VHH binders against Dermatopontin (DPT). Designs and how they scored, part 23

Target 1, 183 residues: Dermatopontin (DPT), of Sus scrofa (Pig) (p45846)
Amino acid sequence: QYGDYGYPYQQYHDYSDDGWVNLNRQGFSYQCPHGQVVVAVRSIFNKKEGSDRQWNYACMPTPQSLGEPSECWWEEINRAGMEWYQTCSNNGLVAGFQSRYFESVLDREWQFYCCRYSKRCPYSCWMTTEYPGHYGEEMDMISYNYDYYMRGATTTFSAVERDRQWKFIMCRMTDYDCEFANV
Below, E stands for the ipSAE of ESMFold2; O stands for the ipSAE of OpenDDE; V2 stands for 0.75 times the mean of E and O plus 0.25 times the DockQ between their complexes.

## First folded at step 16 (VHH; framework vhh_7xy4_2)

Design v1 (from u6 with S112R; at its last look DockQ between E and O 0.34; V2 from the best seeds 0.00; counts 0 for: pae E 2.8 > 2, unsure alone 64.5 < 65)
Fold by OpenDDE, look of step 16:
Structure v1 (fold): chain B 183 residues (1-183), chain A 123 residues (1-123)
Amino acid sequence: as target 1 above (183 residues)
Amino acid sequence: QLQLVESGGGLVQPGGSLRLSCAASGFTFSSHAMAWVRQPHGKGLEYIATISGSGGDTYYSDSVKGRFTISRDNAKNTLYLQMNSLKPEDTAMYYCAKRIEIFGYTIEYFDRKGQGTQVTVSS
C-alpha cells in the first residue's frame, strides 16, 4: 500500500477553508490543472441536506518522468443508486470528478475525468480500504505514496443509509511505454 | 514543472564535512517547508531534516542531530544541508523534498526518479 517514508507527520484540520467544490444537492465538475492528477479526496456527509456529501479534492503534478498528459477525457456516467466499478480507460489516471445529485434516490451520479500519459501501463494495482469507514462518516483519502496513482474506484450504495462507500484503485505506472493499450 | 535539483555530494573521509544544496523551482519556495531525505544503497528512504518555510523552525532525526544543519535561502530558492562529522553510515543518495499541505496534512513531495546527490563516506 502506501509507503512509509518516515517523515514527521503534522496534521491539523480547518474545515472552514476546505473549499468544497459543491454545495449539498448541487452538481459539480472538478478538474485538476493540466499535468496534475487527483491525490486526495475529502468529503463530509449531511443527512439533513438530502443525505448528500460535499466534496473536495487535491491535485499534484505528476513526476517529470511520467511526462505530459497525451490526452484527457470524461468517462461514462455511473448512475445514481447503482453500485459501480470503473477505471479510467486507456490506462488513464483520474484527474477530476463530475457529479450530479438526484433527489429521487438521494444519491449522485459520477464521472471520472481521465488523463493518459503516453503509453504507460499500470501495474501493482490495489484497492484502498473503504472510505468512509462507515456510512455517514467524514472521509479523508490521501495518497501518501507518489508512485501510486488513482486509476478509478468502486463504490457501494446503501439504500438504508443513503450513502456510498468508496474504494479507490491505485496503481503504479511504468517508466516506459508498454504495448498494452488498456490494462 | 516542479523541480528539485540536489548538488554538493561527493567522496569524503570519516570525520569530514560536506555541504549539499538543493535548487528549487516551479513553486513558491518560501511558502513551503523543505526536507532532506537519504537512501542508502539497497535500503529505504530515511528522513533526516526539515525546515519551515521561513527557516525559523528546524527538525532533525536522531541519526544526524548535532552533526547536520538544515538551512535555506529563500531569495535564492535554495535549500542547504551542512554535514559535519560524517560517518560511513551517512553514505547514501541524498534528496531534497518539498513538504506539501493537503487538507491540513503535511506530506513530502519529491520525484525519486529525478536527480539526487551521492554522498560517500569512506576511509
Scores: ipSAE 0.195, ipTM 0.595, lowest interface PAE 1.4, mean pLDDT 88
Fold by ESMFold2, look of step 16:
Structure v1 (fold): chain B 183 residues (1-183), chain A 123 residues (1-123)
Amino acid sequence: as target 1 above (183 residues)
Amino acid sequence: QLQLVESGGGLVQPGGSLRLSCAASGFTFSSHAMAWVRQPHGKGLEYIATISGSGGDTYYSDSVKGRFTISRDNAKNTLYLQMNSLKPEDTAMYYCAKRIEIFGYTIEYFDRKGQGTQVTVSS
């Protein structure tokens, strides 16, 4: 596993006109404004600048029928050096990301910021194609259909390319009260 | 909270007219293009019309061009759809949407599980 030390998390800083949340190999913590969820993920890969990625995110308010978030939390960590699959527990929606880079494994750990909405449950879930389409490429994952919300992701890792491909898990949410903790 | 509330739907005979309204709140209305979309029962969404933030530019789908007119009153934060020469195939739930650009991509915001306003055209 990776060592005990990683790059520290930093206050958000805009390093470009596109609003990148981190410099290469720097840790970051990004949360959508209250009542908003992540609807877009943009990233570039910088081979000459540490073989790592800079990230940007966009958020949108949830529709009135979904209501206000009742609880938000950082989900369980996905450790550096591992391929993983995770959704927000407790029927939460993804409202942020945080990550640290660990030189001991040349990779990042990841956490989702998750928010629960008014006893609503996910349904009609699907998984996106790979982002990026090939290791090292720029990626733009945009929700063109606001009827779906990000629930989590799965990743694959290339030790040769020092990069990850992501598939995001997208679901609709019920318009009635739901008694299940997860679906 | 960003809110879009549709009204003005109803039952009308073929050839009739209706005027839909959309009350907007929680954002700077005049800064955003707006759209009308519809969903016939059991079918997918159909994009109908768009209007620029100023109201100066409008666009229509071929299915409604020449029969429907989109307009807005920025002083009242209200979007309108004047529907003339209504046909049975215009029967659907109608929603208004806020158009937003994210990373250069266009997204339509509206509550797909909201009330909308039902238009029914039958004899």
Scores: ipSAE 0.348, ipTM 0.636, lowest interface PAE 2.8, mean pLDDT 85
ESMFold2 (binder alone), look of step 16: mean pLDDT 80; pTM 0.811

Design v2 (from u6 with I100Y S112R; at its last look DockQ between E and O 0.58; V2 from the best seeds 0.00; counts 0 for: unsure alone 64.0 < 65)
Fold by OpenDDE, look of step 16:
Structure v2 (fold): chain B 183 residues (1-183), chain A 123 residues (1-123)
Amino acid sequence: as target 1 above (183 residues)
Amino acid sequence: QLQLVESGGGLVQPGGSLRLSCAASGFTFSSHAMAWVRQPHGKGLEYIATISGSGGDTYYSDSVKGRFTISRDNAKNTLYLQMNSLKPEDTAMYYCAKRYEIFGYTIEYFDRKGQGTQVTVSS
């Protein structure tokens, strides 16, 4: 099992504005309830507040066919200011996010919380369109395809706009245990 | 854990009737709107009917309006779909779904893998 990377951040909810999990310039840690995975991501951008974003997430229970999560862990940190591509190890599904804001780059680092379901394997993976569509815009990514689960993401960072665009990696999961521990 | 189990499908002749059932568990059934969706072979999912938590409001797609009736028994945590005047084009895998509202969007949750009930209308 992957260990905790020791983020000391506690989740803060701002209920005044759509229940954001963070304030601008503050770190946060969000985890889905047990047996749930992230299915939606909302974010707004604030240029004046350090070119930072507030984030909100929604989770849904995984189908019974996947069973209960067998293991959950935090993934490696993705550095602020850098573009990155990452999927959950061990065929895990994204079940949470941690983030820390860095004033020096006006960006955030990110960390996935992942949950594995038995030895199910991903397949037929694809990347979503860019979220937000343009830098500085609000974003609502909602998965309407119930056969697909978020496995990870790839992001691009604009040094000019000081914002990130996201593509989420969505995959189907086998309804049987496969031989591959990490696809 | 949320669980939806469909049943009642089968083979029927055109003009025939079927009654589908969906047994729900793992959530407060009466507090959630429920829906039926279907997926013909080789085609995408199609919404066909929705019922409010109390059962007081029902909605239907044009394709099934007047022929199908969605209902529920909250005491039994069961959703129903009465299908009358069945047509060959009604042939599909039928799923029940729990409705969610996320960020103002409506999402229907169902377990398509290993779930659903097959309805085949053929002479």
Scores: ipSAE 0.280, ipTM 0.635, lowest interface PAE 1.1, mean pLDDT 88
Fold by ESMFold2, look of step 16:
Structure v2 (fold): chain B 183 residues (1-183), chain A 123 residues (1-123)
Amino acid sequence: as target 1 above (183 residues)
Amino acid sequence: QLQLVESGGGLVQPGGSLRLSCAASGFTFSSHAMAWVRQPHGKGLEYIATISGSGGDTYYSDSVKGRFTISRDNAKNTLYLQMNSLKPEDTAMYYCAKRYEIFGYTIEYFDRKGQGTQVTVSS
């Protein structure tokens, strides 16, 4: 029984910092458990902590019809200070994130952890709305449709707000064998 | 690997009964709420029944309430759906689903492209 009362000192984290993969300014590497992919991204912004974000992710197993991942890798790095667009190569699905913070530019570099599901190809791809909807806000991107899988993201930022907005690239996967190496 | 295998479907006349089973593996079954969902051919998905991990709380859609009973046997890692007073509109592919709580939202896991178990109600 201890809500928010009686703390002997001020904490540096927000009131819901449990489960975050990083502290502000901290680098991190997050991978879903084997056979799982990212289905949700949560983040909170703290201007006073280097104009940075704490992140959390949730994973779910891929369906049986998609099979087991045949290979997984860290995709090419997206450097701090750049706006970028990237999908996993080789028809990979996003199964993790890796990031480092750079105080000198108040920004992060990013990598996706990507897993390929042999003989399945993405199709009917769609880009989410902006997350967060406005710079500086909390974000919760959650997949409500299990037929769509995260393939990558694009991000933009505001030098005035010192924050980024994200759009996630979501695709369906075929239920038949597909011979293309990268779509 | 998480696996959900449905069985017990078949052809039945209106007013008849069937019992569906779902064998679950690859996760701690008793720790998770489970659901039955159905999809009539060429139609959208309908979430018809849900049961808590312990089995103590159940929910039914209006279309099946009073006719269907969801249950589970946590010792056997098996989910059940007893379907009574079946109607032609109950004809569909049936799937069992594992319910997840993700950041305060409920999300169902099941293989929408999997086999499921077909229930056909016709004369």
Scores: ipSAE 0.477, ipTM 0.743, lowest interface PAE 1.8, mean pLDDT 86
ESMFold2 (binder alone), look of step 16: mean pLDDT 79; pTM 0.812

Design v3 (from u6 with E108D S112R; at its last look DockQ between E and O 0.29; V2 from the best seeds 0.00; counts 0 for: pae E 2.1 > 2)
Fold by OpenDDE, look of step 16:
Structure v3 (fold): chain B 183 residues (1-183), chain A 123 residues (1-123)
Amino acid sequence: as target 1 above (183 residues)
Amino acid sequence: QLQLVESGGGLVQPGGSLRLSCAASGFTFSSHAMAWVRQPHGKGLEYIATISGSGGDTYYSDSVKGRFTISRDNAKNTLYLQMNSLKPEDTAMYYCAKRIEIFGYTIDYFDRKGQGTQVTVSS
């Protein structure tokens, strides 16, 4: 998992100026700038507004050694109301999110925006703990170690709580081109 | 656009001294806390020192406290690390980092284009 760098300054939370990418019940399409990948995900839950979540993302440039993205694409849709597991195809990295809200199930469908970097391969992959820790809670997932990249996620949907828990799939990328198109 | 260029590394004997510099550009230097981190070969990153934007506050890891001094010249957009009483254990690639906030969390940002500066302490 991520290392502890032992930052001397106390972490604080400030939600006042968060640039949410969506309003409740609103669809959104978020893409990192070219050459950047998602490194942080923030979300708050609103039960009264359709049991929906507002989302925010942070991107960071990939290391120069990783090179420029060779191609980017939108992955297949993950349907609302369903549990799903998905990683970027072709060893891609998550560089964006697209989502649409469905009133009928009080849930969202999701798509990853993925970028492939040459023929680099993921390794030392691990899955984060649940975000949020409990349904209905706020979530902040931040990658403190930029050697790890988000490859995808798995989610569970509670029909009772009308909320999702996320586990993000984090991987390192080889510093060389590998022969495996999909790992 | 953000650039952090480390320099000043080299080969020194145990007990020797080095002064590292980090030239910063692409942002308002004085408005951001800065940090030094190092990475020994084959090991993970180690946070070693940080300094506030104004330079009034500093923090050191136990491993370097009393030996290293972090400072800055905001007029020159330069971060420094004075390293005294160097030990073989200090051998590592040294990087400077800009402290940034993501969702209210303070994290260190590295110039992904930066190469760091190698410090080797050996007799």
Scores: ipSAE 0.375, ipTM 0.700, lowest interface PAE 0.9, mean pLDDT 88
Fold by ESMFold2, look of step 16:
Parts: sequence; structure tokens; C-alpha cells
Structure v3 (fold): chain B 183 residues (1-183), chain A 123 residues (1-123)
Amino acid sequence: as target 1 above (183 residues)
Amino acid sequence: QLQLVESGGGLVQPGGSLRLSCAASGFTFSSHAMAWVRQPHGKGLEYIATISGSGGDTYYSDSVKGRFTISRDNAKNTLYLQMNSLKPEDTAMYYCAKRIEIFGYTIDYFDRKGQGTQVTVSS
């Protein structure tokens, strides 16, 4: 069982519904339903509740032309207190997140849940603007036209603000079979 | 298992008519607004018509207003686009989309790289 500092799993029925996946300082694990990928990230900052964020995510099914995921995995951990950049290995798409809070650094460690789609490869990749735009603000990152898929993120940590800004890495996927290694 | 399958495209003369259909499965059709989107060859997407879940509210882009009619049959899980007075400018690949609200924002789900249905207006 997970306590205050554990790595708890909290699953809920529909990842497209409103609601936060975590309480302040609570660890969480969120996976899209099978065959779905993350298309939206929402977060709110709670200064008085420990200078932490609550998160919410939404998922949508991948298009039929992309097919079914061939394998899924939790990517390598990104340690608390560090700025980092990570994409899913093996051309995977982000289909979930998990995170734990560490009081010693007032920050979280992070992992992506990644899913590989047959012989499809990412291309035409770009990074979003900062989310949030200013430390402490609410953030909503939405993939509006569903033509791009989340591959990963980069994030910066402010010890002064006890908060992070995120940029998400978004790529198209080929509509032909591709033999390229991880991008 | 969510699927949207377009049909009814073809070659037609200017001034002619076509009726597009979109068969929907894997979701509660009547609960979602639907849209028609088109993509002319080598050009960007154009969102051309939208209809509410009940069918009571419709929207049309200026390029098709008065010529096209969006409709739906919730008993058959089917979306329609009646296209009249067709022009060469209407030549495009047509897709139907499920409109989804996420965090209060509207997102369109469709298979941009799927088959769609081709409409070609030429003499």
C-alpha cells in the first residue's frame, strides 16, 4: 500500500473526464486506455498546499490508419530536482505519466508511459511554448487538430518558485511503414 | 474501435450534386457534435460544416453556405453532407470528424491519413 510518500496508483474510469489525478504531494500513475494517447495536459499550482501541482490528462484513440500499439512501457525515470529532456524510446508516443513528490527537494520525479505503433515513425517534430507561461499559473496544453502526437517533454525547475515550466515535444507519424530507429 | 467511414464521393460536373455519408461506430453518436472537413490537394484543411448532437444547430463556412446541407440520422449512426451547385473549388478529399470537448476546448477526431472520400468537380 502507498502512504504519504509512496508511489501510489490511482486509476479512474475515463481519462477524458474532468478531475485531478492527484492530491497535492501525492504520487500518481496515469495510463490512457489501451489504444489511446495523451492529447491534453492540465495543471494547477497550489502554493499554500505545499507548492505542488495537481494534474489532469485527457486521451483520445489513435486513428485507424495508425493501427494498434505493438508494445507499451514505462520510460526511464527523470529524477526530482533536475531539469531534463526526454522522448519515448523506440519511436513511442506518450500514453501516460507517473510521478512522485519528494519533500527533500520540493519537487517531483517523472516517467512517461510510452506505446509503439507498428512500423510508424515520428517526423516534423516541434516543441510547444512554455506551460505554464509564467510560474504558478494554471496550464492547459491541448492538441487541437490531432495531427500531432506527444513524444515527450522538456522541463525547467525553479527552486525560488518551487515550480516547473514544460515544453512538450509533438510529432507527426508516418502513414507508411518505416524502418528508422528511435527519433 | 472508434471508426468514421466516409463514402459518396466521385466525379461530378460543375453545378452537379453529391451526397456524402459518414458511418460512425464505437461511440454514442447522438451525444457528439460532428463536422465535415475537406482538404484540397496540396492545401490545408478547411472546416466546412458542423452539426450538434441532436441535429438542431448547424454551422457552415462562407465557402459552402447555401449550397451544402449537413444532417444526421441518429438512429442509423450516420452523418450526411448534401452538396449542391458544386464548383471546381469544392474538389477535395472530404472527412467527417467527431467533435470532442476536453477541458472546455474543442478537439476534432478524425483519421487525417485515412481514406476519406474524394470529390472531384470537373468538366
Scores: ipSAE 0.441, ipTM 0.708, lowest interface PAE 2.1, mean pLDDT 85
ESMFold2 (binder alone), look of step 16: mean pLDDT 80; pTM 0.813

Design v4 (from u6 with Y59D S112R; at its last look DockQ between E and O 0.55; V2 from the best seeds 0.00; counts 0 for: pae E 2.7 > 2)
Fold by ESMFold2, look of step 16:
Structure v4 (fold): chain B 183 residues (1-183), chain A 123 residues (1-123)
Amino acid sequence: as target 1 above (183 residues)
Amino acid sequence: QLQLVESGGGLVQPGGSLRLSCAASGFTFSSHAMAWVRQPHGKGLEYIATISGSGGDTDYSDSVKGRFTISRDNAKNTLYLQMNSLKPEDTAMYYCAKRIEIFGYTIEYFDRKGQGTQVTVSS
C-alpha cells in the first residue's frame, strides 16, 4: 500500500562552493520567495568554529492545487540549550528559518517562517530519519516526494558532540477545501 | 507559475497505442530536461522516460524500452509520450515532470495531486 518515492539521479556529491546562508557563529534570516516552501536543508558542521553549522536551503513553488499563501509569519522562538518539537501553528508550512548563535552555550535558537494555505489542511504526517545521520556529519535533507510538505521539526542533542540531530515533520495537504485547524 | 497539464489517456485493449501530451508553461521549456512518471493504483511512482532540453538525449526504464517513445516540441512547449504495444501492466496514472537539480541531486518535480492522465489497458 505504501508507494515508492521518486528517485533522484546522482552524478556526484560536492559540498564545495555551495552557497551558505551564514558563516559559523553568524545569525541569519532566510525566507523562500513568495509562494515557495522549503524542500531541502543542507548543513555542514565545524567543531573548531564553536561547534556550529553553516546552513543552506532550497525552495520550490507550491503546486497549483495548493493555491497561494494567505498569510505568513515567524513562529515562536525555540530557545538555545533545549531539545524541542514544534510545528507551524494554524496549519502553516515551513517557508524559511531564522537563527542566532550563542557562544555561551555553543548552540542556536531557531524560528520557522510559516505560510498558511487557506482551505487546505495537513494530514498523514510523518517524521524523517535523523539529519545528520551521525552527530558532526554533513546533512542533506531533500524532499524526494512532492506530495509532502515540511510542517516543522524536532531535535535531539548530544552534550558530548555538541551537535543536534533533526527530524523534520512532513505532512500531506488536502486537495479539497478544509476549514479545520490541526493546531 | 509553473504548470504541467497532461492529456491523451484513455481505455485501450492490450497491444493498442496511445499518445500522451503535456502542455508546459511558466518556465523556459527548451532549457530543461523533462520526464514521464506513472503511478499504478495502490503502488509507488515508477520512472518511465527522460528527454534532454534539446531533445537530443533520451532514456527509458527497462519496462518500457522499445515500446514507448518520449519526444518534445519546443516551439509548442509540449512533451509527448508515444505508447505502443500496451500491456495491462501499463495501467496507471501518468504525469509529466520537470527535472531539477537540488544540491547535486536530480529529482522530478510535478504535482502528484494534479489531474495527470489515466491510462487503462484491459480487454
Scores: ipSAE 0.323, ipTM 0.612, lowest interface PAE 2.7, mean pLDDT 85
Fold by OpenDDE, look of step 16:
Structure v4 (fold): chain B 183 residues (1-183), chain A 123 residues (1-123)
Amino acid sequence: as target 1 above (183 residues)
Amino acid sequence: QLQLVESGGGLVQPGGSLRLSCAASGFTFSSHAMAWVRQPHGKGLEYIATISGSGGDTDYSDSVKGRFTISRDNAKNTLYLQMNSLKPEDTAMYYCAKRIEIFGYTIEYFDRKGQGTQVTVSS
């Protein structure tokens, strides 16, 4: 066991190489390469294009201590227009996102792609602040701590702003198999 | 598959010197900035030094500045850490780390496939 730490990093914005996974009003399905999990989420809002967002994701390999993913699956759909809270079942980690846009509510439904790593258990979980900070704003959520993994998210939808705010659930994972199949 | 293998650690007296090496494979070494981090027993990871892909730019934490030198040989895919004037406080497991660019942010992480190399400074 070891305490919390921060990795050194340089923070600057460069959108020139960003490849959005979707166009406004279109669905998308994004999966990390095998053995990788989502570590960053970027999004921009477009009021004129159906109050919709373009999304981009970044993945990184999990450490050797976690081993190879034992199974991966798509979670249940989270409905458009509704607030929701969800973590990967079976102690899984978020390794992708799937979404469809619904014109009737000017919002998206969402699914997590989750991967489980043996019988490792999450601990020391916390929720990030809201992303974006305000409705309509751009968002960059990056995990700067390699020991923390995205387990899920909670979101709120504004019927007035027609936008969502996200809080991501971040957890550490045990370096041993635990007896709890789903914490 | 990314591989980082540290070596060169050992037991040394205060004021002594050690040279750590990190053999890298599975990626274009020269295209990535690298770093050294350390973890004292029972404590968190500490950043200590970083070097650009070309080796032209380096940076150090205040705790090691003037004593440690980070360098690299891109032809050998190897990262080095020359540690001089070692102190008991330098005792830790040392890891090499690879920098990754994410959305224009440069993030440092290390692959735990490497077990690190233990450095112990004691009289």
Scores: ipSAE 0.253, ipTM 0.629, lowest interface PAE 1.2, mean pLDDT 88
ESMFold2 (binder alone), look of step 16: mean pLDDT 81; pTM 0.817

Design v5 (from u6 with R99T S112R; at its last look DockQ between E and O 0.29; V2 from the best seeds 0.00; counts 0 for: pae E 2.8 > 2)
Fold by OpenDDE, look of step 16:
Structure v5 (fold): chain B 183 residues (1-183), chain A 123 residues (1-123)
Amino acid sequence: as target 1 above (183 residues)
Amino acid sequence: QLQLVESGGGLVQPGGSLRLSCAASGFTFSSHAMAWVRQPHGKGLEYIATISGSGGDTYYSDSVKGRFTISRDNAKNTLYLQMNSLKPEDTAMYYCAKTIEIFGYTIEYFDRKGQGTQVTVSS
């Protein structure tokens, strides 16, 4: 018997070759496979390469109880250099990310790719701690609970550090169709 | 075609014991960590135990630690869960799950689980 927490086995993180979805200063568009949602976000910061980050994502199939996604869409753009708070509209779950780098502000704009599952509603939402813990650090956010899905995020941008910190909004989803189209 | 088939569930009195089995097929069983998860009626899934591919490492949630034992027989492609000192709170549908590796971690997430076996603890 080992481990006092739910995640049993951790390998050493080698960020040098982790299947990044982007190179520094380049845009990217990442979408989970159909029927999957984002469950993990990894990123490394490069000060020399425009104070930019490389990103990687991991997806997981949603429980069968949620069924197939009924609709997927791209959310509105969150502008570079600005702090923002956003959750998927229409009770959607984050199923991808799209981003473009802006040299003028040394930051990225962001869009969520969201998928809705029938008329399920989010509840018991909470925000994660800040990722990265400090500006310039690598970040590795993994959802630690089956029942919680990424609904969105809030971020802060440091004009000094030229980096962003993220808090991810995690919610449970009802196992029934609810009356609210957008909670 | 990947399959996971749980068995061994049933009705047991508090303090009793059950041994669950999970027959796996359609993938290299020994190459994957396996987990047991459960879902009480009306509640979400709960991780309870994980075992490494080799069987050398086992991990438990606090709720079952000391009472449950996860094990595997790779020669038989079978995962086990020995449940002792069962409590009414252990009542749930129990699933074996093929875990997913994310960023080099073997975590609670899975890409496949079985149909489940019902465990009911009641006097």
Scores: ipSAE 0.161, ipTM 0.541, lowest interface PAE 2.1, mean pLDDT 88
Fold by ESMFold2, look of step 16:
Structure v5 (fold): chain B 183 residues (1-183), chain A 123 residues (1-123)
Amino acid sequence: as target 1 above (183 residues)
Amino acid sequence: QLQLVESGGGLVQPGGSLRLSCAASGFTFSSHAMAWVRQPHGKGLEYIATISGSGGDTYYSDSVKGRFTISRDNAKNTLYLQMNSLKPEDTAMYYCAKTIEIFGYTIEYFDRKGQGTQVTVSS
């Protein structure tokens, strides 16, 4: 990613300066502004508050070459208490998240908000490292290559730590029309 | 709709000059730092110059320092690169990039599938 855009540089800030979209145990629904997609995910963990996380997100407009989104929808739900893998159907890109907390399992269910961009198809897909790197840690996942778009995620779950690690699925999008349903 | 459109490239002889322009739309231009990046044919990307949103701070790679000048006109939403004393090694596709700050990280973004503008320096 870094070589595609020259010599990027990064500076990490104190998490306490960010606005969170939820309180612990609180359900939330977050959508990027119209025509934008999720490019970053931030989270902190609090064991004492139901072994739950607060979340924040950042969005960017898609480049003009990708066009305007034609359709947007909430993807099928991923139930609490399960390890799962999901991408947006119909070659959609992730443009939001929705989640509800369940005290009975100390875990959340999840949905992606997905937007389709004409007949563009994902390709050259890869999966990020684990976020967080270790259970219970803070996480910052930031896409440093704007030509990659979030398509979805997979999670693993620790029954001991009552926390999830995420790997995000990142793909380029074609600049020509294609007919594949999901790549 | 974010759009960055480069222009002003062409064929010049060594020692010549060119002025590149980048027309920006779809965002508040004056609130973002901007950069020029180049890619020689078949080679990796090279960062060359950056300018702050106000235009008050500039930074250059060693390969172009003293020869190139980045500037901007916030009233016209336009970024410029004045290129003097051009050398054959300056031959490349040139792109402008928007910088953004996410969670305190500063990153440079540009659309690789955009046109860019070709600069060719040869006799």
Scores: ipSAE 0.276, ipTM 0.587, lowest interface PAE 2.8, mean pLDDT 84
ESMFold2 (binder alone), look of step 16: mean pLDDT 81; pTM 0.838

